# VH-VL binders against Alsin (ALS2): the designs that were tried, part 9

Target 1, 196 residues: Alsin (ALS2), of Homo sapiens (Human) (q96q42r690to885)
Amino acid sequence: GYIASLHELATTERRFYSKLSDIKSQILRPLLSLENLGTTTTVQLLQEVASRFSKLCYLIGQHGASLSSFLHGVKEARSLVILKHSSLFLDSYTEYCTSITNFLVMGGFQLLAKPAIDFLNKNQELLQDLSEVNDENTQLMEILNTLFFLPIRRLHNYAKVLLKLATCFEVASPEYQKLQDSSSCYECLALHLGRK

## First folded at step 5 (VH-VL; framework fv_diridavumab)

Design s82 (from d06 with light chain S97E)
Fold by ESMFold2-Fast, scan of step 5:
Structure s82 (fold): chain C 196 residues (1-196), chain A 119 residues (1-119), chain B 111 residues (1-111)
Amino acid sequence: as target 1 above (196 residues)
Amino acid sequence: EVQLVESGAEVKKPGSSVKVSCKASGGTFSDYAISWVRQAPGQGPEWMGGIIPIFDTAKYAPKFQGRVTITADDFAGTVYMELSSLRSEDTAMYYCARESYWGDYFDYWGKGTTVTVSS
Amino acid sequence: QSVLTQPPSVSAAPGQKVTISCSGSSSNIGDNYVSWYQQLPGTAPKLLIYDNNKRPSGIPDRFSGSKSGTSATLGITGLQTGDEANYYCGTWDSSLEAGYVFGGGTKLTVL
């Protein structure tokens, strides 16, 4: 039902925010604070990734808080921020995924200087936990790729939850149509970004 | 380029309320947290609370919870701070400030609005 | 009362160097990044340092920051008359509620 689907959206958003917040505070921010991180080009690309990631993390955190508030004061589905401000979400995910893809295409984490690689290896257990990689033999670069592409999986999850919410309304209703359209947009973006 | 423009000075009586506005312009502003920070004469700054306009999610410092209300008009690009049950101790300069996406600092500040509480 | 403790004043001559301390606890400076704000007379505060030791574009390298444990330090070298201002440290505090806290401020007098 409606309330159950809203709880799913809120719970998974808070969980996703906690994960992004941990990546930001324990990995990205300390990494960027290191001296001799790499070449100027590599550092600039990584700074762009961190900037876009930070923006995404911030918006997701506020969305989670908004959903918690929404659940206490039952409001109309069209008032959901993910529907009302969908363009901002779509743009933020696109900007982030574009930045990480550009970084990885240009050589990615493998181009970082030794102090950065040493830092990442020292935190490999945390990186495995955050990425939910269960194979302890997984190489560092594969762990990092899994971790930094988690936002694409979240777009698929938004699409699924929005479809569940749509089933709570009459097929002829404006709510049903808006939720269906929004779900399609998130799914299409996820597929597009996943091909890059 | 990015500007936070605050409303004009206010003189209020004890027990009344004051509502100060902060209009953001020049770049993406509705999705940034806008905080209110006050500074009493001769004192350091004191964080009151903040809101992200698009989410309408406000947070308040415990000291002001129950007396302060922060709201946003996303269409107008304006954030409001209303402080009720005014006391002489509320006489201060009131600033709006934009929170960075890192969440740990304020990168742009308004020029401040003077609020004087006097009979 | 300020949660973060700073010396109320420091003074030095042009060309000299000063350091301004900021002391907190594990729930604020210990767990979070520290920022510094410069407030010239009659103006709003301006971001001077973020992430403990990073400078925004346009801030001279004469300004530096550091953090050790539950304390932070702002360093200013090659003092100029235009540096005369109040300086405030700031960070988030997670002890009771998630809120931003500022130091009480340090007035820097040049001359």
Scores: ipSAE 0.056, ipTM 0.651, lowest interface PAE 5.4, mean pLDDT 86

Design s83 (from d06 with light chain S97Y)
Fold by ESMFold2-Fast, scan of step 5:
Structure s83 (fold): chain C 196 residues (1-196), chain A 119 residues (1-119), chain B 111 residues (1-111)
Amino acid sequence: as target 1 above (196 residues)
Amino acid sequence: EVQLVESGAEVKKPGSSVKVSCKASGGTFSDYAISWVRQAPGQGPEWMGGIIPIFDTAKYAPKFQGRVTITADDFAGTVYMELSSLRSEDTAMYYCARESYWGDYFDYWGKGTTVTVSS
Amino acid sequence: QSVLTQPPSVSAAPGQKVTISCSGSSSNIGDNYVSWYQQLPGTAPKLLIYDNNKRPSGIPDRFSGSKSGTSATLGITGLQTGDEANYYCGTWDSSLYAGYVFGGGTKLTVL
């Protein structure tokens, strides 16, 4: 039902925010605080990733807070932030995924200097846990790829929940149409970004 | 490069409301959260709350919940803080401050708006 | 009321070194990055240190920061008369009904 799907959106957003916050505070920020990360170009690309990641993390945190408030008030679908400000969500995810893709295409984590590689190896168990990769034989670079593309998985989750919400409304209603359209947009973006 | 321009000093009576404005440069308004921090005479700073300007969603410190409203006007590039039911102990300097992109410190501050509550 | 504890004042002569402490708990300093703000008389606070020990552009090397457990320290070497100001530590508090918290402040007097 409607309420159950709203709770699913809220609880999964809170968990996603917690995970992004942990990646930001325990991996990304300490990594960028190291001396001698690599070449100027590589460092600039990674700083762009961190900037877009932090912006996305903050957006997700605000969305989680908004959903908590929403659940205690009048639960009108049209007032959901993910629908009302869908362009902001699509742009923030796109900007982040573009930045990480550019970083990885230009050599990614493998081209970082020794202090950075040493830091990542030291934190491999944490990276494994954060990425939810269960195979203990998975290599560091595969763990990092899984971790930094978690936002694409979240876009698929948004599409799925929005589709569930749509089925709670009359097919002829504006709510049904808006939720269906938004679900399609998030799914299409996830597929497009996953192709890169 | 970064500028936060606050509105002028206010003198208000107890029980009234005050609305202070903070005009942020384009990139700051679009990409950063803005917080409000006040400082009473002879006291340290006290965080009141913050907003991402492009959203209508704000967070408030518990002490101010129910009396403070923080809003943003996209057209004007301006963030507002409205404090209601004013008391003499609300006499303070009110600052807007930009949250870093990490979201856990304030990298730029406005010059402050003096609000005096007196009968 | 201040969540973070600082000494109310410190003093030293020009050219000397001073250290300002900031004490908190696990939910604030223990779990988060610490920042320091300098407030000259009649001015807004200015970011002096972030990420426990990093300086913004324009802050001289004689200012330094450190963090150990639930405490943080601001160090100032080569003290100058222009350093006379109030200094505040600050951090997020991860507790359910908290937000950003500041120290009570330390007034640095240059003798």
Scores: ipSAE 0.014, ipTM 0.606, lowest interface PAE 6.7, mean pLDDT 86

Design s84 (from d06 with light chain A98Y)
Fold by ESMFold2-Fast, scan of step 5:
Structure s84 (fold): chain C 196 residues (1-196), chain A 119 residues (1-119), chain B 111 residues (1-111)
Amino acid sequence: as target 1 above (196 residues)
Amino acid sequence: EVQLVESGAEVKKPGSSVKVSCKASGGTFSDYAISWVRQAPGQGPEWMGGIIPIFDTAKYAPKFQGRVTITADDFAGTVYMELSSLRSEDTAMYYCARESYWGDYFDYWGKGTTVTVSS
Amino acid sequence: QSVLTQPPSVSAAPGQKVTISCSGSSSNIGDNYVSWYQQLPGTAPKLLIYDNNKRPSGIPDRFSGSKSGTSATLGITGLQTGDEANYYCGTWDSSLSYGYVFGGGTKLTVL
């Protein structure tokens, strides 16, 4: 049902927000606070990643709050934010993924100065936990790659939930078409961003 | 330069409501969260709540939950704060402020608007 | 009511140094970054320090910040008469469902 699918969207959005918030507060912000992080170019690219990541995190947190407010039984029903403001979501995910890809293409985390590499190694268990990498033999750079591309996974999840919501409507209805089209947009973006 | 321009001073009676506006320039309206912070005479600032202007959902401080409503008008590029059931202790300067991209400090503030609740 | 505690006033002569403390708990200062705001008479607060110890462009290096445990400190050296103002600390508080909290303020008088 519709409500069950909205609860799924809300709970998974809340979990995703919690994970992004932890990455932001415990990894990205402390990392950028280090003295002698790297060259000016490397630092600028990483600052862009952090900026886009923070914007995405904030959007996801507000989306989760919006879904919770709707499900709490407010008197007035509103359009789903992910449908009404889909361009904002698509743009925020695109901007973030573009920033991390640019950083990684230019050498990424391996080009950071020793204090930054030491910080990442010290936090390897936390990084592994946050990335959901179960193999304890996985190397740091692979863990970081998995962690910072988690947003692409979330785009696939949006597409799937939107398809579930669509099944609550008649195939010929405007509601079905709108949800189907939105699902396709999120899935297409995920595939495009996953190519490199 | 970033501009946040609040509406003019208000004088209100106890029990009434007041609606204050904040016009945000440039990328501030589209890309940043905007908060409302008040300051009573001789007291420190008090955070009331904030909004991402393009969403329909705002966050409120527990003290103001149920009395404050923060909204945005995309066409006007303006954020509003409405405070109901006014009491004398609501007499204060009301500021809008832009949240940093980390979301946890205010990097630009409007000049503020005075709301006086009297008699 | 403010949840962060500051001394109500501090004073010193021009050219001297002062420190202003800000005390909180683990859910606010302990877990989060601290900012400081300067408010000159008749003006809006202005960001002075962010991320515990960083200065925005245009803020002179005689202003500094630090944080230890659940307390933060603002330091001002080479005091000038133009520094007379109220100073406020601020941070997020996790116990308030991630609401922002300010200190009660410290009035700096340069005698």
Scores: ipSAE 0.014, ipTM 0.587, lowest interface PAE 6.0, mean pLDDT 85

Design s85 (from d06 with light chain A98E)
Fold by ESMFold2-Fast, scan of step 5:
Structure s85 (fold): chain C 196 residues (1-196), chain A 119 residues (1-119), chain B 111 residues (1-111)
Amino acid sequence: as target 1 above (196 residues)
Amino acid sequence: EVQLVESGAEVKKPGSSVKVSCKASGGTFSDYAISWVRQAPGQGPEWMGGIIPIFDTAKYAPKFQGRVTITADDFAGTVYMELSSLRSEDTAMYYCARESYWGDYFDYWGKGTTVTVSS
Amino acid sequence: QSVLTQPPSVSAAPGQKVTISCSGSSSNIGDNYVSWYQQLPGTAPKLLIYDNNKRPSGIPDRFSGSKSGTSATLGITGLQTGDEANYYCGTWDSSLSEGYVFGGGTKLTVL
């Protein structure tokens, strides 16, 4: 039901936040703290990725907290932050995915200087765990690609949960229409950003 | 360029409350946390709490919890801080400051507003 | 008192080097990144250093930061009269406070 789907949204959001927080604190921030990361252009692009990633992580953390508060109240579906402020979510995910795509198109992690590559290799097991890559023969660059595109998977998850929430309302209701429309928006963005 | 502007100076009696505002201009406002930091004469800064305007979710330093309320009017681009049960020790400069995208330092500060508590 | 301990004052002559220390515990400096703020007389604090040792755009490279264990240090080389200010360290505290904490401040006098 309705409550179960809301708990699913809250639980998976907190889990996703924990993962993003770990990537931010254990990988991105230490990486950017290294001396001699690479060329000025590569460093600037990576800093942009980190900035957008941190903003997204921040948004997701606050959303998780908001959902916990929501679940203890009697708020209506239309007051869910992911529906009420959907443009902020869509924009934040778009900004982040654009930044990582720009970084990768310009050569990405392969263009980092030796200290950065050494750091990433030292943390390869953690990167593999965070990315949920099961094949131990997977190359570092593929692990990094999987990890940094995890937000696209979350957009698909939002669409699925919102669709589950919609089924708790009659088809003609305003709640059903809003939840269905929102689900479609998140799914369409995920497909667009995923580039198939 | 990001600019934060606090409301004008206030003089209040002990036991009353004060509500100060912070208006943001230039740059992104609603999706960054805005914090309130005060500084008593001759003392270091003290973090009071913060809010992300679009979520209406505020966090308070334990010392001020129960006395401070931070709210946001995202449409107006304004964050408010209300401090109740004022004491002479609350006499200070009150700053609003924007949290960085890392969430653990303040990259832009307002010029501050003076709150004086005297009988 | 402040959770983070700084010397109340330091002084040096123009052109010299000065260091300002900031001491905390494992729950604040030990586990988190340290920032430094410069407060010129009559002005609001300004971010000077973040992530222990990074400078914002516009901050000269004569300002530097470092962190070791539960202590952080701000270094200023080529000291100028315009550097006279109060300097504050800051970081998150994950213990009882679970909030942002600042040092008590260090007044730098350029003689």
Scores: ipSAE 0.211, ipTM 0.685, lowest interface PAE 4.6, mean pLDDT 86

Design s86 (from d06 with light chain A98W)
Fold by ESMFold2-Fast, scan of step 5:
Structure s86 (fold): chain C 196 residues (1-196), chain A 119 residues (1-119), chain B 111 residues (1-111)
Amino acid sequence: as target 1 above (196 residues)
Amino acid sequence: EVQLVESGAEVKKPGSSVKVSCKASGGTFSDYAISWVRQAPGQGPEWMGGIIPIFDTAKYAPKFQGRVTITADDFAGTVYMELSSLRSEDTAMYYCARESYWGDYFDYWGKGTTVTVSS
Amino acid sequence: QSVLTQPPSVSAAPGQKVTISCSGSSSNIGDNYVSWYQQLPGTAPKLLIYDNNKRPSGIPDRFSGSKSGTSATLGITGLQTGDEANYYCGTWDSSLSWGYVFGGGTKLTVL
């Protein structure tokens, strides 16, 4: 039902926020705090990734809080932040994915200096845990790619939960159409951003 | 460049409200959270609350909850702080400050707006 | 009262070295990065140190920061008359949903 689907959205949003917050606080911020990370260009690109990632993390955290408030009151579906502020979500995810793609195209984590690579290797168990990579033989660079493209998977999850919410309304209702349209937008963005 | 331009000084009577503005530039409005920090004469800074302007969702320090409202105007690139039920103890400098993208320190500050509450 | 404790004042002569302490708990300084702000008379606070020990562009290397456990320290070497100001530590508090706490401040007097 409707309430169950809202609980799914809220619960998965809180879990996703916790994961992004951990990546930000335990990986990105300490990494950028190191001396001699690499060339000026590489450092600037990584700083752009970190700023867009942090902005996305903020948005996800606020969305989770909003959903908790929504569940404690009688609210219209159109008042859901993910529907009311869909352009904000689409733009924030696009900005982040563009930044990580630009970083990776220019050589990515492979071009970081030794102190940064040493830091990442020291934290490899944490990186595997955060990325949910189960194969212990997976190389560092593959773990990092999996980790930093997690937001694309979340876009697919938004599309799926919005479709579940739509089934709770009559097909002829404005609510059904709004939820279907939003689901399509998130899925289309996920497919577009999934390209290299 | 980063600029935070605050509105001019205010003199208010007890029980009234004051609304201070902070115009943000240089991508600050779109990409960063903005906080309000006040400082009473001879005292240290006190965090009041903050907002992510593009989301228009604000958080408030418990001391100010129910009296302070922080809002954003996307087209003007401006953040507002309104404080109601003013008391003499609210006499202070009011600063807007940009939160770093880590969200846990303030890298740029406005020059401050003096608010005086007197009869 | 302030959650973060600083000495109310410190003083030294030009060319000398001073340290300013900031003490908190595990939920603030212990778990988070510490920043320091300099406030010259009649001005807004200015970021002096972030991430425990990093300087923004334009801050001379005479200023340094460190953190150990639940305490942080600001160091100033080669003290100058222009350093006379109030200094505040600040950090995020993990026990708050979205909260920032400042120290009570330390007035630095240059003799």
Scores: ipSAE 0.041, ipTM 0.615, lowest interface PAE 6.6, mean pLDDT 85

Design s87 (from d06 with light chain Y100W)
Fold by ESMFold2-Fast, scan of step 5:
Parts: sequence; structure tokens; C-alpha cells
Structure s87 (fold): chain C 196 residues (1-196), chain A 119 residues (1-119), chain B 111 residues (1-111)
Amino acid sequence: as target 1 above (196 residues)
Amino acid sequence: EVQLVESGAEVKKPGSSVKVSCKASGGTFSDYAISWVRQAPGQGPEWMGGIIPIFDTAKYAPKFQGRVTITADDFAGTVYMELSSLRSEDTAMYYCARESYWGDYFDYWGKGTTVTVSS
Amino acid sequence: QSVLTQPPSVSAAPGQKVTISCSGSSSNIGDNYVSWYQQLPGTAPKLLIYDNNKRPSGIPDRFSGSKSGTSATLGITGLQTGDEANYYCGTWDSSLSAGWVFGGGTKLTVL
């Protein structure tokens, strides 16, 4: 039911935040601290990715905290931050996915200088764990792609959970329509960004 | 106790800008969105926009898009609203109001700040 | 211009009952919850009703709210002279111009 779906949203949001936080602190921050990381253009694109990633991480962390507070009180679906401030979520995810796509289109991680590639190879086991890639024969670049496109998968998860929440309300109710519309919006964004 | 305290009255000339503040006290500032709502003499309330401190982002009513800027200083617990290109019809009482985290309503309102635009 | 439509005024004698209407569209009242605000002369608006029909702590039960389709109503029974005020409905609008919308207000005169 309703409480189970809210618990799923809160639990998966906290787990996602933990993962993004680990990527930021253990991969992106150390990577960008390296000397001779690559060409000026490649470094600027990666810095943009890191900036948008950090902002997305902040958003997810605050949302997770808000959901935990929500679950401890008697609150209604319409007050959910993901519905009330959906434009903020859509914009943050769009900005991040645009930055990573631009970086990858221009050559991505393959264009980084040797010290950066060496760093990533040294941390391949951690990257594999964070990306949830279970095939140990998966190549580094495939692991990185899976890892940095996890936010698109999260948009699909939002859509699915919002649809589950909608089923707890009468089809003719404002609650049902609001949840269904939001679900469709997140799903459409995920499909759009997944094409890039 | 939750209180919203707005800055003092302003008298401005047409074409200028005004920046008013709203200091929130009591409760957890970052858990609530703060909106700016104006009320012209003899008229109903008109929503201008709001800010979500926990997400550090603002949203604006289409009528004010491009003319209004809403910002927050989370450490000071203060929200600002700046309105540019002032006209006579901008003469109004300006309220800050806290959006309920729980539902679709405003649970606390400031006392209001008068902004008068005249030559 | 107000997005939600309210009658400009309503009047009744002490002890009587009155109903104030608020009309909108499917994207605002139809899709969302309605709140009501009381504004006494010279004061800021104060929350009177939220979530269509709920009262905050301290609001007496003679104030009530309801919603049907794209319209909402505020009911006041046992009118007192202290109820003389402007009353405003408000809700979220889910359209392309997403944001808060309010009624133009109804002035209640208790004669």
C-alpha cells in the first residue's frame, strides 16, 4: 500500500544519495585534484559534470531527509516535495545529464591523460561495486558509463513509485491525477535523456 | 514560535528597483518554501514567486518572470525579493508567507511591507 | 486580475450563517486542495481553512469549508461582529502557468 510505496521511495532515495556521495567524494573529487588531467576542453567539460553532479547530490540528499521526516508524520501525497517542486527535479536532472552527455560525446573518459586513467583503473573494483555491474569482465569504460547514467535509471524509479502511489487514490481524485501526471513527466524526461 | 519579519516600508520612483527582506525565526527554516505575495489597494492577493531553501532554487509567476528575483540566505534565515522596473501599479503591500510543508497552503504570514511607487 | 472568482461582498446579521463561494477551473481547484484566509482590517491574511475542509488549531468549528468539482465554499455560522473581514480562497494551479492563485476576495459585513 501507500505506506509501503512511500517507504520504498524514501529507502531507495537514501541509498541513491549514499551512492552519489561516494562517487563524488571517492572518485570525482580525487580525479579532478590530479595534475595534468587532460586537455583544457576535456577538463572544463569534466568540471561541468562534477559541478552538476554535486548539485544533484545535494538535491537528492535533501529530498531523502525530507522523505524520512515525512514518513514519521501523518502527511498526504500532494505535499511530497517531488510533486510540489517537480520542476526543480526535472531541471537538475536535465542539467546533469546534458553535462555528462556533452562530456562523453566529446570523447569522455578515454580522452583523459594517463594519470587519470591510471587512477580510474586503480579504483575499478570500487567503480564496479558502485555501478552495480556484476560481470567482473566488464570493461572500465562500460562501468563508467553505467555509473554516470544511474540518475536516468532513478528517474524511471520515481515514475514507477509515483504510479504505485497513485493507485492508492480514486481515479477521479485530484491526488490520483497529480501523481499520474508527475509519473508521466518523470518517465518522459527519463526517455528523452536516455536517448542523449 | 514561528515568525516572519519583513523589512520597512519603501517609497520608490518609477523605473527603479526595490529589495525587501523577510527574516524567518522559529521552526526549521530550510524545511519550508517561502513565497512572496503582494496585495494592491482594494485587491486580492497575487503570488509573485517563492524559494525552496532546501534546494536553493526559486520559482516565479509568469507575470513577474524577468522582473522579480527571490534569493535566500539559509544561515541568516532570510529571504529576499527584488522587483525591478517599478511602475505605479506595483504600489502594494508585500507579504512573505511560509508554504506548509504538509499541504497546499500558507501557514504563516509576515505583517507586510508597503512599497509605494510614485513620482 | 484574480484567477479564482469570489463574490465581492456578502452581509448578514449577528447569529446568522453565510456562505462564500470560490470558482476556478480543472487545473486549479479541480486538481488541488483549497485554503481560505481571513484578513481583518489593517492586518495580514491568516490561515482559516486548509485541505478543503480542515481547521488549524484555534479556529472555531463555526468555520467550515467544502469543495465540489471546480468550486469551493467557505461556511460561517453563528456570525459575530469580529468576523467582519475580507476572505480569500487560494490553491495551486497545475497548468503551464504553474503557481499559487487566489480569489479576488469577499468582504463580509456583519450588520
Scores: ipSAE 0.014, ipTM 0.460, lowest interface PAE 7.5, mean pLDDT 84

Design s88 (from d06 with light chain G99Y)
Fold by ESMFold2-Fast, scan of step 5:
Structure s88 (fold): chain C 196 residues (1-196), chain A 119 residues (1-119), chain B 111 residues (1-111)
Amino acid sequence: as target 1 above (196 residues)
Amino acid sequence: EVQLVESGAEVKKPGSSVKVSCKASGGTFSDYAISWVRQAPGQGPEWMGGIIPIFDTAKYAPKFQGRVTITADDFAGTVYMELSSLRSEDTAMYYCARESYWGDYFDYWGKGTTVTVSS
Amino acid sequence: QSVLTQPPSVSAAPGQKVTISCSGSSSNIGDNYVSWYQQLPGTAPKLLIYDNNKRPSGIPDRFSGSKSGTSATLGITGLQTGDEANYYCGTWDSSLSAYYVFGGGTKLTVL
């Protein structure tokens, strides 16, 4: 049902926020606080990643709070922020994924100076846990790739939950159409931004 | 470039309410949280609360809970702060300030609006 | 009344250096990044330092910050008359529904 799907959206958004918040506070922000990270180009690209990641994290946190409020008040599907302000979500995810892809194409984490590489190696267990990588033999760079592309998985989950919400409405209804269209947009973005 | 423009000075009587506005320009309204910070004469700044306009979710400092209401008008590009049950101790400069993309410091500030509470 | 404690005033001559302390607890400075704001007479506060020790574009390298445990420090070298202002530390406090706290302020006088 409708309420169950809304609870799923709210609960998974809060969990995702918690994970992104941990990545931001325990990995990304401390990494950027190091005195020497690497070349000017590498540092600028990483700072852009951090900026977009932090903005996305904040958006997701506020969305989670909004969903909690929505469950106790207005339950009209068209008032869901993820539908009403879908361009903000699509743009924020796109900007973030573009920034991390640009960073990785230009050499990524391998081009960081020794203190930064040492920091990442010191935190490898945490990185592995946060990325949900269960293979103990997985290399640091593969762990980092998995971790920093987690937002693409969330786009797919949005699409799935929006489809579940759509099934609560008549196929001919405007609500059904809007939810289906929105689901398609998130799924298409996820596929576009996905790894080759 | 980035600009936060606050409404004009107010003189109010004890027990009344005041509503101050902050109009964001330069692409700040939908992208960032806006906070309200007051400063009484000769005192330090005091955070009152903030809002993310697009989500209409406001958060308040415990000291102001129940007396302050922060709202946003998406069409006007404006954030409002209303403080009720005014006391002489509420005489202060009221600033709106933009929260950073990290959400933990204020990178741009309005020029401030003076609110005087007197008989 | 402020949660973060700063000395009320500091003073030094032009060209000298000063440090301004900011003391808190584990729920604020201990768990969070510290920012510093400069307020010149008659103006709004201006961001001076963020992330404990980083300077925004346009802030001279004479200004520096550091954090150790539950305390933070603002350093100013090569003092200029234009540095005469009030300085405030600030951070989030996680203990009471997460709200922002400022220090009581330090008035810097350039003698």
Scores: ipSAE 0.014, ipTM 0.524, lowest interface PAE 7.7, mean pLDDT 84

